# Miniprotein binders against q9bqp7: the designs that were tried, part 234

Target 1, 240 residues: q9bqp7
Amino acid sequence: VPQNWFPIFNPERSDKPNASDPSVPLKIPLQRNVIPSVTRVLQQTMTKQQVFLLERWKQRMILELGEDGFKEYTSNVFLQGKRFHEALESILSPQETLKERDENLLKSGYIESVQHILKDVSGVRALESAVQHETLNYIGLLDCVAEYQGKLCVIDWKTSEKPKPFIQSTFDNPLQVVAYMGAMNHDTNYSFQVQCGLIVVAYKDGSPAHPHFMDAELCSQYWTKWLLRLEEYTEKKKNQ
Short names: E, the ipSAE of ESMFold2; O, the ipSAE of OpenDDE; V2, 0.75 times the mean of E and O plus 0.25 times the DockQ between their complexes.

## First folded at step 24 (miniprotein)

Design Qk11 (at its last look DockQ between E and O 0.81; V2 from the best seeds 0.76)
Fold by OpenDDE base, look of step 24:
Structure Qk11 (fold): chain B 240 residues (1-240), chain A 100 residues (1-100)
Amino acid sequence: as target 1 above (240 residues)
Amino acid sequence: SPEMKKELVESIEWLAKEVEELLRMGDPWYAIWMARLAVDFAEDTGDPELIAKVELLLAEAMIKAGDPRAREIIEKAKKIAEELGSPELIEEVEKVRKKK
């Protein structure tokens, strides 16, 4: 049990999204503060087993691609991920911002992969927006807040080159999502609450993306795990 | 190295526990994902028994998720169990098969 328990959901916020469909998705800029990011907390609190598995994966990739090949691969994966997020932001943004759609960004297997998911996405509330949990003292940049199949979700978009799970893109993803949910639900910049999470794994080959839907109950379970990671991070920082 | 193999086995065992916990939490999709990782790393050990055990965990996760690919995974585990001649592993395969 976390020592510093804090709820993922804000009882002061109505579960019903206020009927004011914001005509424009929120995009709060990430401020570079001394406040740790969700990603930093998760990275610094990885288990020995997670670290080992990542290192083994890296070693396998270096063996297959060579050192330079692996660097190139890593750079390409990062670039592809960035382009995919930029393309999604462009797609999910209101049409008035679409005038500068680089058509080349839309011609990716990843975009093809998520098409069936995008059909079920509506009511976009935020895109590439910073969230801060003031009490728990962490920050994050969430990809998207939208309705998926009529349920308001924090959506996190992931890229996978192969149908095989990439260890880097799957470890602690549920924790990342609920961390963003909890932060958003208590961030004064947001007037609404999210109760669900969605991880979408897009595939490079254009095969149908996998939607991992997390209901409120599952989110609450992961939230407890997130709080434990945050406590561990805080303890590690006090001892440094 | 034997040390690396030991660390790999320990890490696979950790993944297996995470899969079980995820299944308990009611997240069979993420359980499948973690189990697939466990399979990939079990293959790196070259230990057929470990591979079969992790394949069975993957199959269990797939069954809970309603993933039809569970059948193929069970058959892989069965083949390994038969090749090893392990009555215990054969029994475990049959237990998983009965859950389907």
Scores: ipSAE 0.730, ipTM 0.883, lowest interface PAE 0.7, mean pLDDT 90
Fold by ESMFold2, look of step 24:
Structure Qk11 (fold): chain B 240 residues (1-240), chain A 100 residues (1-100)
Amino acid sequence: as target 1 above (240 residues)
Amino acid sequence: SPEMKKELVESIEWLAKEVEELLRMGDPWYAIWMARLAVDFAEDTGDPELIAKVELLLAEAMIKAGDPRAREIIEKAKKIAEELGSPELIEEVEKVRKKK
């Protein structure tokens, strides 16, 4: 149980759309400073078992691909993820202009994989937008805030290559989402809040993505786990 | 080395406990995802008892999520249990099969 519990939801905020909101999705700039990011907190608080499994996975990949092959693989995974997020931001943003690479970005198995999900996405409120929890003092960069099947969600987009998934992004994905949610709900740059999360894993071959919906109760349970990780991070920095 | 294999097995067992927690939280979909990781690492150990145990956990998560692929996973674990002749493991396979 966390020593310094803090609620994920803000009772002073509405979860309904505001008619005075801007017509363009929010994109709050990320400002780097001493405040730790969600991803840093999660990376620095991995259990010894998580670290061991990640290292074992890396060694298996190096044995199969060679050191240069593994470096190329990890670079390609990063590039594919970047391209996917760029394509989704373009698709979901009304301000994106036609560019030469827009056609190439849209010709992706990952984009095909999420088409059935995108049909249920509307009311986009934020894209690639920074969040800061001003009380708990952590920062993040969320992918998307939009309605999914009528429920406003923090949406996280992930890519997966079926044979050998990138294990780093798998262990704590729900914690990442709820950390962004809690930060947004207590960030003065936002006038609304969200109670739900959505994780979408897209596949390179275009196979239908699975939408993992997290309702408010499940988000609250993951939030408790996030608070424990943040607490562990804070204690480690005090002792250093 | 024997020490590295022991640490790998302990880490997989830790991961299996995390999967059990996800099932208690009511998140069988994410439990499936994490259980697949456990199976992948368990297969790397070559330890058939461990493989069958984590496969049964994956099957349980699939049953709770309504994923019909649980049947093929249960059958895979059943073959391992029969080949080992482990009465405990055979009983565990049957317990999971009856949940469907």
Scores: ipSAE 0.752, ipTM 0.891, lowest interface PAE 0.8, mean pLDDT 85
ESMFold2 (binder alone), look of step 24: mean pLDDT 86; pTM 0.853

Design Qk12 (at its last look DockQ between E and O 0.77; V2 from the best seeds 0.73)
Fold by ESMFold2, look of step 24:
Structure Qk12 (fold): chain B 240 residues (1-240), chain A 100 residues (1-100)
Amino acid sequence: as target 1 above (240 residues)
Amino acid sequence: SPEMKKELVQSIEWLAKEIEELLRMGDPWYAIWMARLAVDFAEDTGDPELIAKVELLLAEAMIKAGDPRAREIIEKAKKIAEELGSPELIEEVEKVRKKK
């Protein structure tokens, strides 16, 4: 039900690489800008129920761990997530050598968790790369664009601790992925497009990660939901 | 507090509607993920009827995904329904069980 619908796919683009494309994955830097990020849009448009459930979870954690314990917990989760993404970028970069990698980054339950997924990942086209949707006016920083089991995907890497999941971004993961996809498909820095998405949730104990593949039809349905969130965000900013 | 529990129940009911939407979209994997979260919050309420209803939603998502673990989830909900003696809940359990 968005008032101003816009397509996720760009008919002027192919999902195949140009023969003259560089062999090194793209890493488009973030530019100085005043347009909102995907994560900002999603954070600012959470429903009252999403906010309540997140706050309820937070209060349970504080009761269990104490204020200082909760702050330490969230800081550790953030740091481990950052290190996980750094390790994955290093592993997937064709220009990295083993002597350039921190041995401690490679020693992680999360990295063990994704090993079977990484065997199915090839043709890496972008890593930690900025995307901009110039028409819809939003920006993002995607984790990875690569083939998964032969299908080119925007891939989002997430960490999860069992049995106490961190739910802050759980509600909107598919919207984040399709927003990056739409932006990339309409960004002049990219000569190709993607039609599929993949969310990979890695586990701290090294248990096998579970991939969530989203084909083009499913991505289009989530795209409609993203457009509603972006529309809601834009309307809220007009009234500030 | 009673006010917090009431708002928690209402938020879980909202989450259940979101899970039903995910199933209509054809994303049973993500529906399972969200349903497991809903079960966790439902258990926090201590309300066995709500817990059973959300467990049945998880089972329905598992059935649509072809996950055989749906059977054990249905049995958990069945035991709760029988202990409560709720004929409405027993009927809901059988309705989901027949979908398998």
Scores: ipSAE 0.742, ipTM 0.887, lowest interface PAE 0.8, mean pLDDT 85
Fold by OpenDDE base, look of step 24:
Structure Qk12 (fold): chain B 240 residues (1-240), chain A 100 residues (1-100)
Amino acid sequence: as target 1 above (240 residues)
Amino acid sequence: SPEMKKELVQSIEWLAKEIEELLRMGDPWYAIWMARLAVDFAEDTGDPELIAKVELLLAEAMIKAGDPRAREIIEKAKKIAEELGSPELIEEVEKVRKKK
């Protein structure tokens, strides 16, 4: 049990999104503060086993691609991921902001992969928006808040080159999502609450993306794990 | 190296526990992802018994998720079990198959 328990859901916020559908998705800029990001907390609290798995994966990739090839690969993966997020932001943004759609961004296997998911996405509330949990003292940048199949979700978009999960794209992803949920639910910049998470894994070859839906119960379970990671991070920083 | 193999085995054992926990939590889809990773690392060990055991965990996760690919995974594990001539592993394969 976490020593510093805090709820993922805010009882002061109604479960029903207030009927004022914001005509425009929120985009709160991330402020560079001394406050740790969700990503930083997760990275600094990886288990020895997780670190080993990542290192082993890296070694295998270097063996396959060479050192320079691996650097190029990692750079390309990062760039592809960035472009994919930019394309999704463009797609999910209201049409009035779409005047500058780079058509080239839309011509990706990843975009093709998520088309069937996008059909079930509506009511976009936030895109590439910063969240801050003031009490727990962490920040994050969430990809999307929208309705998926009629349920308001924090949506996290991941890219995978192969049908096999990349370690980097799968480890702690549920924790990242619930961390964003918990932060958003207690961030004063947001007037609504999310109860569900969605991780979407898009594939480079355009094969159907995999939606990992997390209901409120599952989110609550991962939230407990997140709190433990946050406590571990806090303890490590006090000892540093 | 034998040391690397030992570390891989330990990591796979950790993944197996995590998969079991995920299945208990009711997240079979994420369990599938973790199990696929575990299979990849089991293959790196070259230990067919370990591969088969991890494949069975993957199959269990797939069964719980309703993933039809479970059948193919079970057949892979069965083939390995038969090649090894392990009665215990064959029994485990049949136990997983019965859950389908």
Scores: ipSAE 0.689, ipTM 0.867, lowest interface PAE 0.8, mean pLDDT 89
ESMFold2 (binder alone), look of step 24: mean pLDDT 85; pTM 0.836

Design Qk13 (at its last look DockQ between E and O 0.85; V2 from the best seeds 0.00; counts 0 for: pae O 1.7 > 1.5)
Fold by OpenDDE base, look of step 24:
Structure Qk13 (fold): chain B 240 residues (1-240), chain A 100 residues (1-100)
Amino acid sequence: as target 1 above (240 residues)
Amino acid sequence: SPEMKKELVQSIEWLAKEVEELLRMGDPWYAIWMARLAVDFAEDTGDPELIAKVELLLAEAMIKAGDPRAREIIEQAKEIAEELGSPELIEEVEKVRKKK
């Protein structure tokens, strides 16, 4: 049980999104502060087993690609991920901002992969927006807040080259999502609450993306795990 | 190295426990992802018994998720079990198959 328990959901916020259709998705800039990011917390609180698994994967990839090949691969994966997020932001943004759509960004297997998911996405509330949990003292940049099949979700978009998930893309993703949810639900910059998460894994070959839906109950369970990771991070920092 | 194999086995055991927990939590899709990782690492050990056991765990997660790929994984585990001649593993395969 976390020593510093804090709810993922804010009882002061109505579960019903206020019917004001925000005409424009929120885009709060990430401020570079002394506040740890969700990603930093997760990275520094990896288990020995997780670190080992990642190192073994890295070693295998280096063996297959060589050191330079692995660096190139890593750079390409990062670039592809970035371009995919930029393309999604462009797609999910209101049409008035679409004038500068690089058509080349839209011609990716990843974009093809998520088309069936995008059909079920509506009511975009935030895109590439910073969230801060003031009490728990962490920050993050969430990809998207939108309705998926009529449920308001924090959506996290992931890219995978193969149907086999890369360890880096999946291991702590549920924790990342709920960390963003909890932060958003208590961030004064947001007037609404999210109760669901969605991880979407897009595939490079254009095969149908995998939607991993997280209901409120599952989110609450992962939130407990997130709090434990955050406590571990805090303890490690006190001992440094 | 034997030490590396030991670390792999420990990591697989940890992943297996996490998969079981995820299944208990009602997240079979994430369980599938973790189980796939466990299979990939089991393959790196070259231990067919360990591979089959982790494949069965993957299959259980797939069954709970309604993933049709469970059939293929069960058959792979069955082939390994038959090749090993392990009555225990064959029984485990049949138990998973009956859950489908």
Scores: ipSAE 0.371, ipTM 0.703, lowest interface PAE 1.7, mean pLDDT 86
Fold by ESMFold2, look of step 24:
Structure Qk13 (fold): chain B 240 residues (1-240), chain A 100 residues (1-100)
Amino acid sequence: as target 1 above (240 residues)
Amino acid sequence: SPEMKKELVQSIEWLAKEVEELLRMGDPWYAIWMARLAVDFAEDTGDPELIAKVELLLAEAMIKAGDPRAREIIEQAKEIAEELGSPELIEEVEKVRKKK
């Protein structure tokens, strides 16, 4: 149980963004701050078992690929993720398109994997946008805020080389999403709030992605777990 | 090597308990995702009993999510149970099959 519980929603803010919303998605630039990022908090508070499993996975990959092969593999995974996010930002932004290379990006298995999801996405409010929780003292960079089947969500896009998930991105995805939600809901750069989350894992082979929808109740349960991780992080920094 | 295998098994058991918590929270989709990780690491142990038990946990998560792929996972666990000749494990497989 967190010692200092704080709500994920902001009672001073409207949660019904309709009709009057701008057609241009928000893109708040990420500022260099001394306060920790969501990903830093989560990385620094992994359990011993999570750390062990990650190291075990890394050692297996190095045995299979060699050290240079593993570095190339991780660089390629990072590059493919970056290209995927760039393609999605272009697809979802009416004022910006990828340059002359859009056709090559549309040939990605990851883009094929999410096509059925994109048909249900509308009302894009933010893309690749920074969030800051001034009270709880953390920052993040969310992928997307849009309606999914009529529900406004923070949407997180992930890639996976089916059938084996990429473990480094997996353990804490819902915590990451709710941390972004809480930060956005208490960030003065935003005039609206969000109650739901969506995690979409796209597959390299183009297999249909599963839309993992998190309603307000589920988000509240994950929010409690996020608060525990943030509390653990601040305790560790107190002891440095 | 034996000490590493024991710690790996303990970490897989920890991950399985995380899957059970996700099911209690009402998030069977994320439980599936985490259970797939547990299966991957269980295969690394070379322990067929552990593999089958974690596959059955994955199947239970799939059943709760309404994912029809649970049938394939149950058949995989059944094959392992039959190869081992473990009547306890065969009973566990049938119990999960009947929940479908």
Scores: ipSAE 0.741, ipTM 0.887, lowest interface PAE 0.8, mean pLDDT 85
ESMFold2 (binder alone), look of step 24: mean pLDDT 87; pTM 0.861

Design Qk14 (at its last look DockQ between E and O 0.77; V2 from the best seeds 0.64)
Fold by ESMFold2, look of step 24:
Structure Qk14 (fold): chain B 240 residues (1-240), chain A 100 residues (1-100)
Amino acid sequence: as target 1 above (240 residues)
Amino acid sequence: SPEMKKELVQSIEWLAKQVEELLRMGDPWYAIWMARLAVDFAEDTGDPELIAKVELLLAEAMIKAGDPRAREIIEKAKKIAEELGSPELIEEVEKVRKKK
């Protein structure tokens, strides 16, 4: 149970759009490296079991690919993820046309994989936008805030290669989503709030992406877990 | 090494507890994802009792999600339970099978 509980939702805010809200998606620049990011908090508070399983996975990959092969593999995964996020920001931005897009970004199995999801996405409110929780003292960079099938969501895009699971994303992705949600709901740069989350897992071969919807109750349960991780991080920082 | 195998088994058991918590929270989709990971590592141990137990947990998550692939997972666990001759595992297989 966290010692200092804080609500994920803001009763002062409505989920209804304000008519005076900007027509262009928000993109708040990330400026606060002096306070911890969500990803740093999660990385620094991994359990011994999470660390062991990740190391075991790395050892299996190195045995299969060799050390140089593993480095090339991880570099390619990172680059593919970066390109995927860039392509999605371009596709979802109302200010870009096809002529302004890098055609190589649009040609990938991951983009094919998410097409059926994108047709259900509308009302984009934020893209690649910074969030800060001033009270709880953490910062993040969320991928997207938009409606999915009529529900306003913090949306997180993930890539996956079948058949091997990508273990680094498995344990904590819902915590990352709700941490961004809680920060956005209490960030003065945003006038609205979000009660739902969506994790979209896209596949390299173009197979239909899986949308994992998280309703408000599920988000609240993951929020409690996030608060415990943040408390653990704060305690470790006081001792160093 | 023997120490590495023991730590692997302990980590798989921890992972299975996370799957159980996800099912209790009402997130069977994430429970399936995490249970598949647990099965993958359990197969690495060569421990048939552990493999069968995490396969049954995966099947339970699939049943809660309405995933029909639970049937083939239950059959895999059943075969292991019969080869081991474990009445406890056979009983656990039937309990999960009846939930389908």
Scores: ipSAE 0.724, ipTM 0.883, lowest interface PAE 1.0, mean pLDDT 85
Fold by OpenDDE base, look of step 24:
Structure Qk14 (fold): chain B 240 residues (1-240), chain A 100 residues (1-100)
Amino acid sequence: as target 1 above (240 residues)
Amino acid sequence: SPEMKKELVQSIEWLAKQVEELLRMGDPWYAIWMARLAVDFAEDTGDPELIAKVELLLAEAMIKAGDPRAREIIEKAKKIAEELGSPELIEEVEKVRKKK
């Protein structure tokens, strides 16, 4: 049980999104503060087993690609991910901002992969927006807040080159999502609450993306795990 | 190296526990992901028994998720079990198949 328990959901916020159709998705800039990011917390609190798995994967990839090949691969994966997020932001943004759509960004297998998911996405509330949990003292940049199949979700978009998930993108993704949910639900910059998460894994070959829906119950379970990781991070920092 | 194999086995065991926990939590899709990782590591061991066991765990996760690919995974595990002549593995395969 976390020592510093805090709810993922804010009882002071109505579960019903206020019917004000946000005409424009929120985009709060990430401020570079002394406050740890969700990603930093997760990276520094990886288990020995997770670290081992990642190192083993890295070694295998270096063996296959060489050191320079692996660096190039890593750079390409990062670039592809970035371009995919930029393309999604462009797609999910209101049409008035679409004048500068680089058509080349839209011609990716990843974009093809998520088309069936995008059909079920509506009511975009935030895109590439910073969230801060003031009490728990962490920050993050969430990809999207939107309705998926009529349920308001924090949506996290992931890219996979192969149907085999990369270790980096799999194990802590639910924790990242709920960390963003909890932060958003208690961030004064947001007037609404989210109760669901969605992880979407897009594939490079255009194969149908896999939606991983997280209901309120599952989110609550992962939230407890997130709190434990945050406590571990805090303890490690006190001992440094 | 034997040490590397031991580390892989430990990692697979840890992943298997995570899969079981995820299945208990009601996240079979994420369980599938973790199980796929476990399969990849099991393949790196070259231990057919370990591969079959982890494939069955993947199949269980797929069944719970309603993933039709469960059939293919079960057949892979079955083939390995038959090649090994392991009555225990054959029984485990049949147990998983009955869950479908």
Scores: ipSAE 0.461, ipTM 0.756, lowest interface PAE 1.5, mean pLDDT 87
ESMFold2 (binder alone), look of step 24: mean pLDDT 87; pTM 0.857

Design Qk15 (at its last look DockQ between E and O 0.83; V2 from the best seeds 0.75)
Fold by ESMFold2, look of step 24:
Structure Qk15 (fold): chain B 240 residues (1-240), chain A 100 residues (1-100)
Amino acid sequence: as target 1 above (240 residues)
Amino acid sequence: SPEMKKELVQSIEWLAKEVEELLRMGDPWYAIWLARLAVDFAEDTGDPELIAKVELLLAEAMIKAGDPRAREIIEKAKKIAEELGSPELIEEVEKVRKKK
């Protein structure tokens, strides 16, 4: 149980966006701050077991690929993720709908993988947008806020290669999503709130992506776990 | 080394506890993702009993999620239990199979 509990939802905010909202999604710029990011908090509060399993996975990959092969693999995973997010922002942006899109962005197995998900996505409110929790003092950059099957979600896009999944974010992805959600719900740059989350795992071979929907109850339970990680982070920095 | 295997087993047991917590929270889909990692690491140990037990945990998560692939996982664990000749493990396999 966290000692400094704070609610994930804001009862003073509507979960229904204004009817007069602009058709262009919000993109709040990320500012350099002294306050920690969600990813830094999660990285700095990994358990001994998480660290051990990550190192074990890295050593197996190095054994299979060689040192240089592993460096190239890691670089390619980062690049593929970046290209995937660029493609999704282009596809979901109303401005890009009126302009010719880069064909290379659309010729990805990951994009093929998410097509069935995208048909259920509408009402895009934010893309690649910064969030800040003013009270709890953390910041993040969320991928997307949109409706999925009629429910407004913070959506996180994740790439994965079958059969050897990349382990790095697997442990904490739901915590990342709810941390962004809580920050957005208490960020003065946003006039509405979101109660649901969606994690979409896309596959390089084009296999159908898996939509992991998190309703408000589940998000509240993950929020408690996030608060514990943030509390642990704060205590570690207090003792330095 | 024996020390590395011991720490690997302990880390797999930690991961299995995380999977069980996710099932209690009502998130069987994320539980499946973590359980698959646990199976992968369990296979690295070469310990058939550990592998079968973690596979059964994965199958339980799949049943909770309504994932029909649970049947394949249960059959894998059943084959291991029969090869080991472990009546207790065979019973555990059957208990999970009846949950379908």
Scores: ipSAE 0.763, ipTM 0.901, lowest interface PAE 0.8, mean pLDDT 85
Fold by OpenDDE base, look of step 24:
Structure Qk15 (fold): chain B 240 residues (1-240), chain A 100 residues (1-100)
Amino acid sequence: as target 1 above (240 residues)
Amino acid sequence: SPEMKKELVQSIEWLAKEVEELLRMGDPWYAIWLARLAVDFAEDTGDPELIAKVELLLAEAMIKAGDPRAREIIEKAKKIAEELGSPELIEEVEKVRKKK
């Protein structure tokens, strides 16, 4: 049990999104503060087993691609991920902002992969927006807040080159999502609450993306795990 | 190295526990992801028994998720069990098959 328990959901916020459909998705800029990011907390609190698995994966990839090939691969994966997020932001943004759609960004296997998911996405509330949990003292940049199949979700978009999960893209993703949910639900910049999460794994070959839906109950379970990771991070920082 | 193999086995065992926990939590889809990872690392050990055990765990996760690919995974595990001649592993395969 976390020593510093804090709820993922804010009882002061109505579960019903206020009927004011914001005509424009929120995009709060990430401020570079001394506040740790969700990603930093997760990276610094990886288990020895997680670290080992990542290192083993890296070694295997270096063996297959060579050192330079692996660097190139890593750079390409990062670039592809970035372009995919930029393309999604463009797609999910209101049409008035679409005037500068680089058509080349839309011609990716990843975009093809998520088309069936995008059909079920509506009511976009935020895109590439910073969230801060003031009490728990962490920050993050969430990809999207939208309705998926009529349920308001924090959506996290991931890219996978192979149908095999890359550890980096899936391992702590549920924790990342609930961390963003909890922060958003208590961030004063947001007037609404989210109760669900969605991880979408897009595939490079255009095969149908996998939607990992997290209901409120599952989110609450992962939230407990997130709190434990955050406590561990805080303890490690006090001892440094 | 034997040491590397030991660390792999420990990591796979940890992943297996996480998969079981995720299945208990009601997240079979994420369990599938971790189980697939465990299979990949089990293959790196070259231990067919370990591979088969992790494949069965993947199959269990797939069954709970309603993933039709469970059949293929069970057949892979069955083939390994038969090749090893392990009555225990064959029994485990049949137990998983009965859950489908």
Scores: ipSAE 0.687, ipTM 0.866, lowest interface PAE 0.8, mean pLDDT 89
ESMFold2 (binder alone), look of step 24: mean pLDDT 86; pTM 0.850

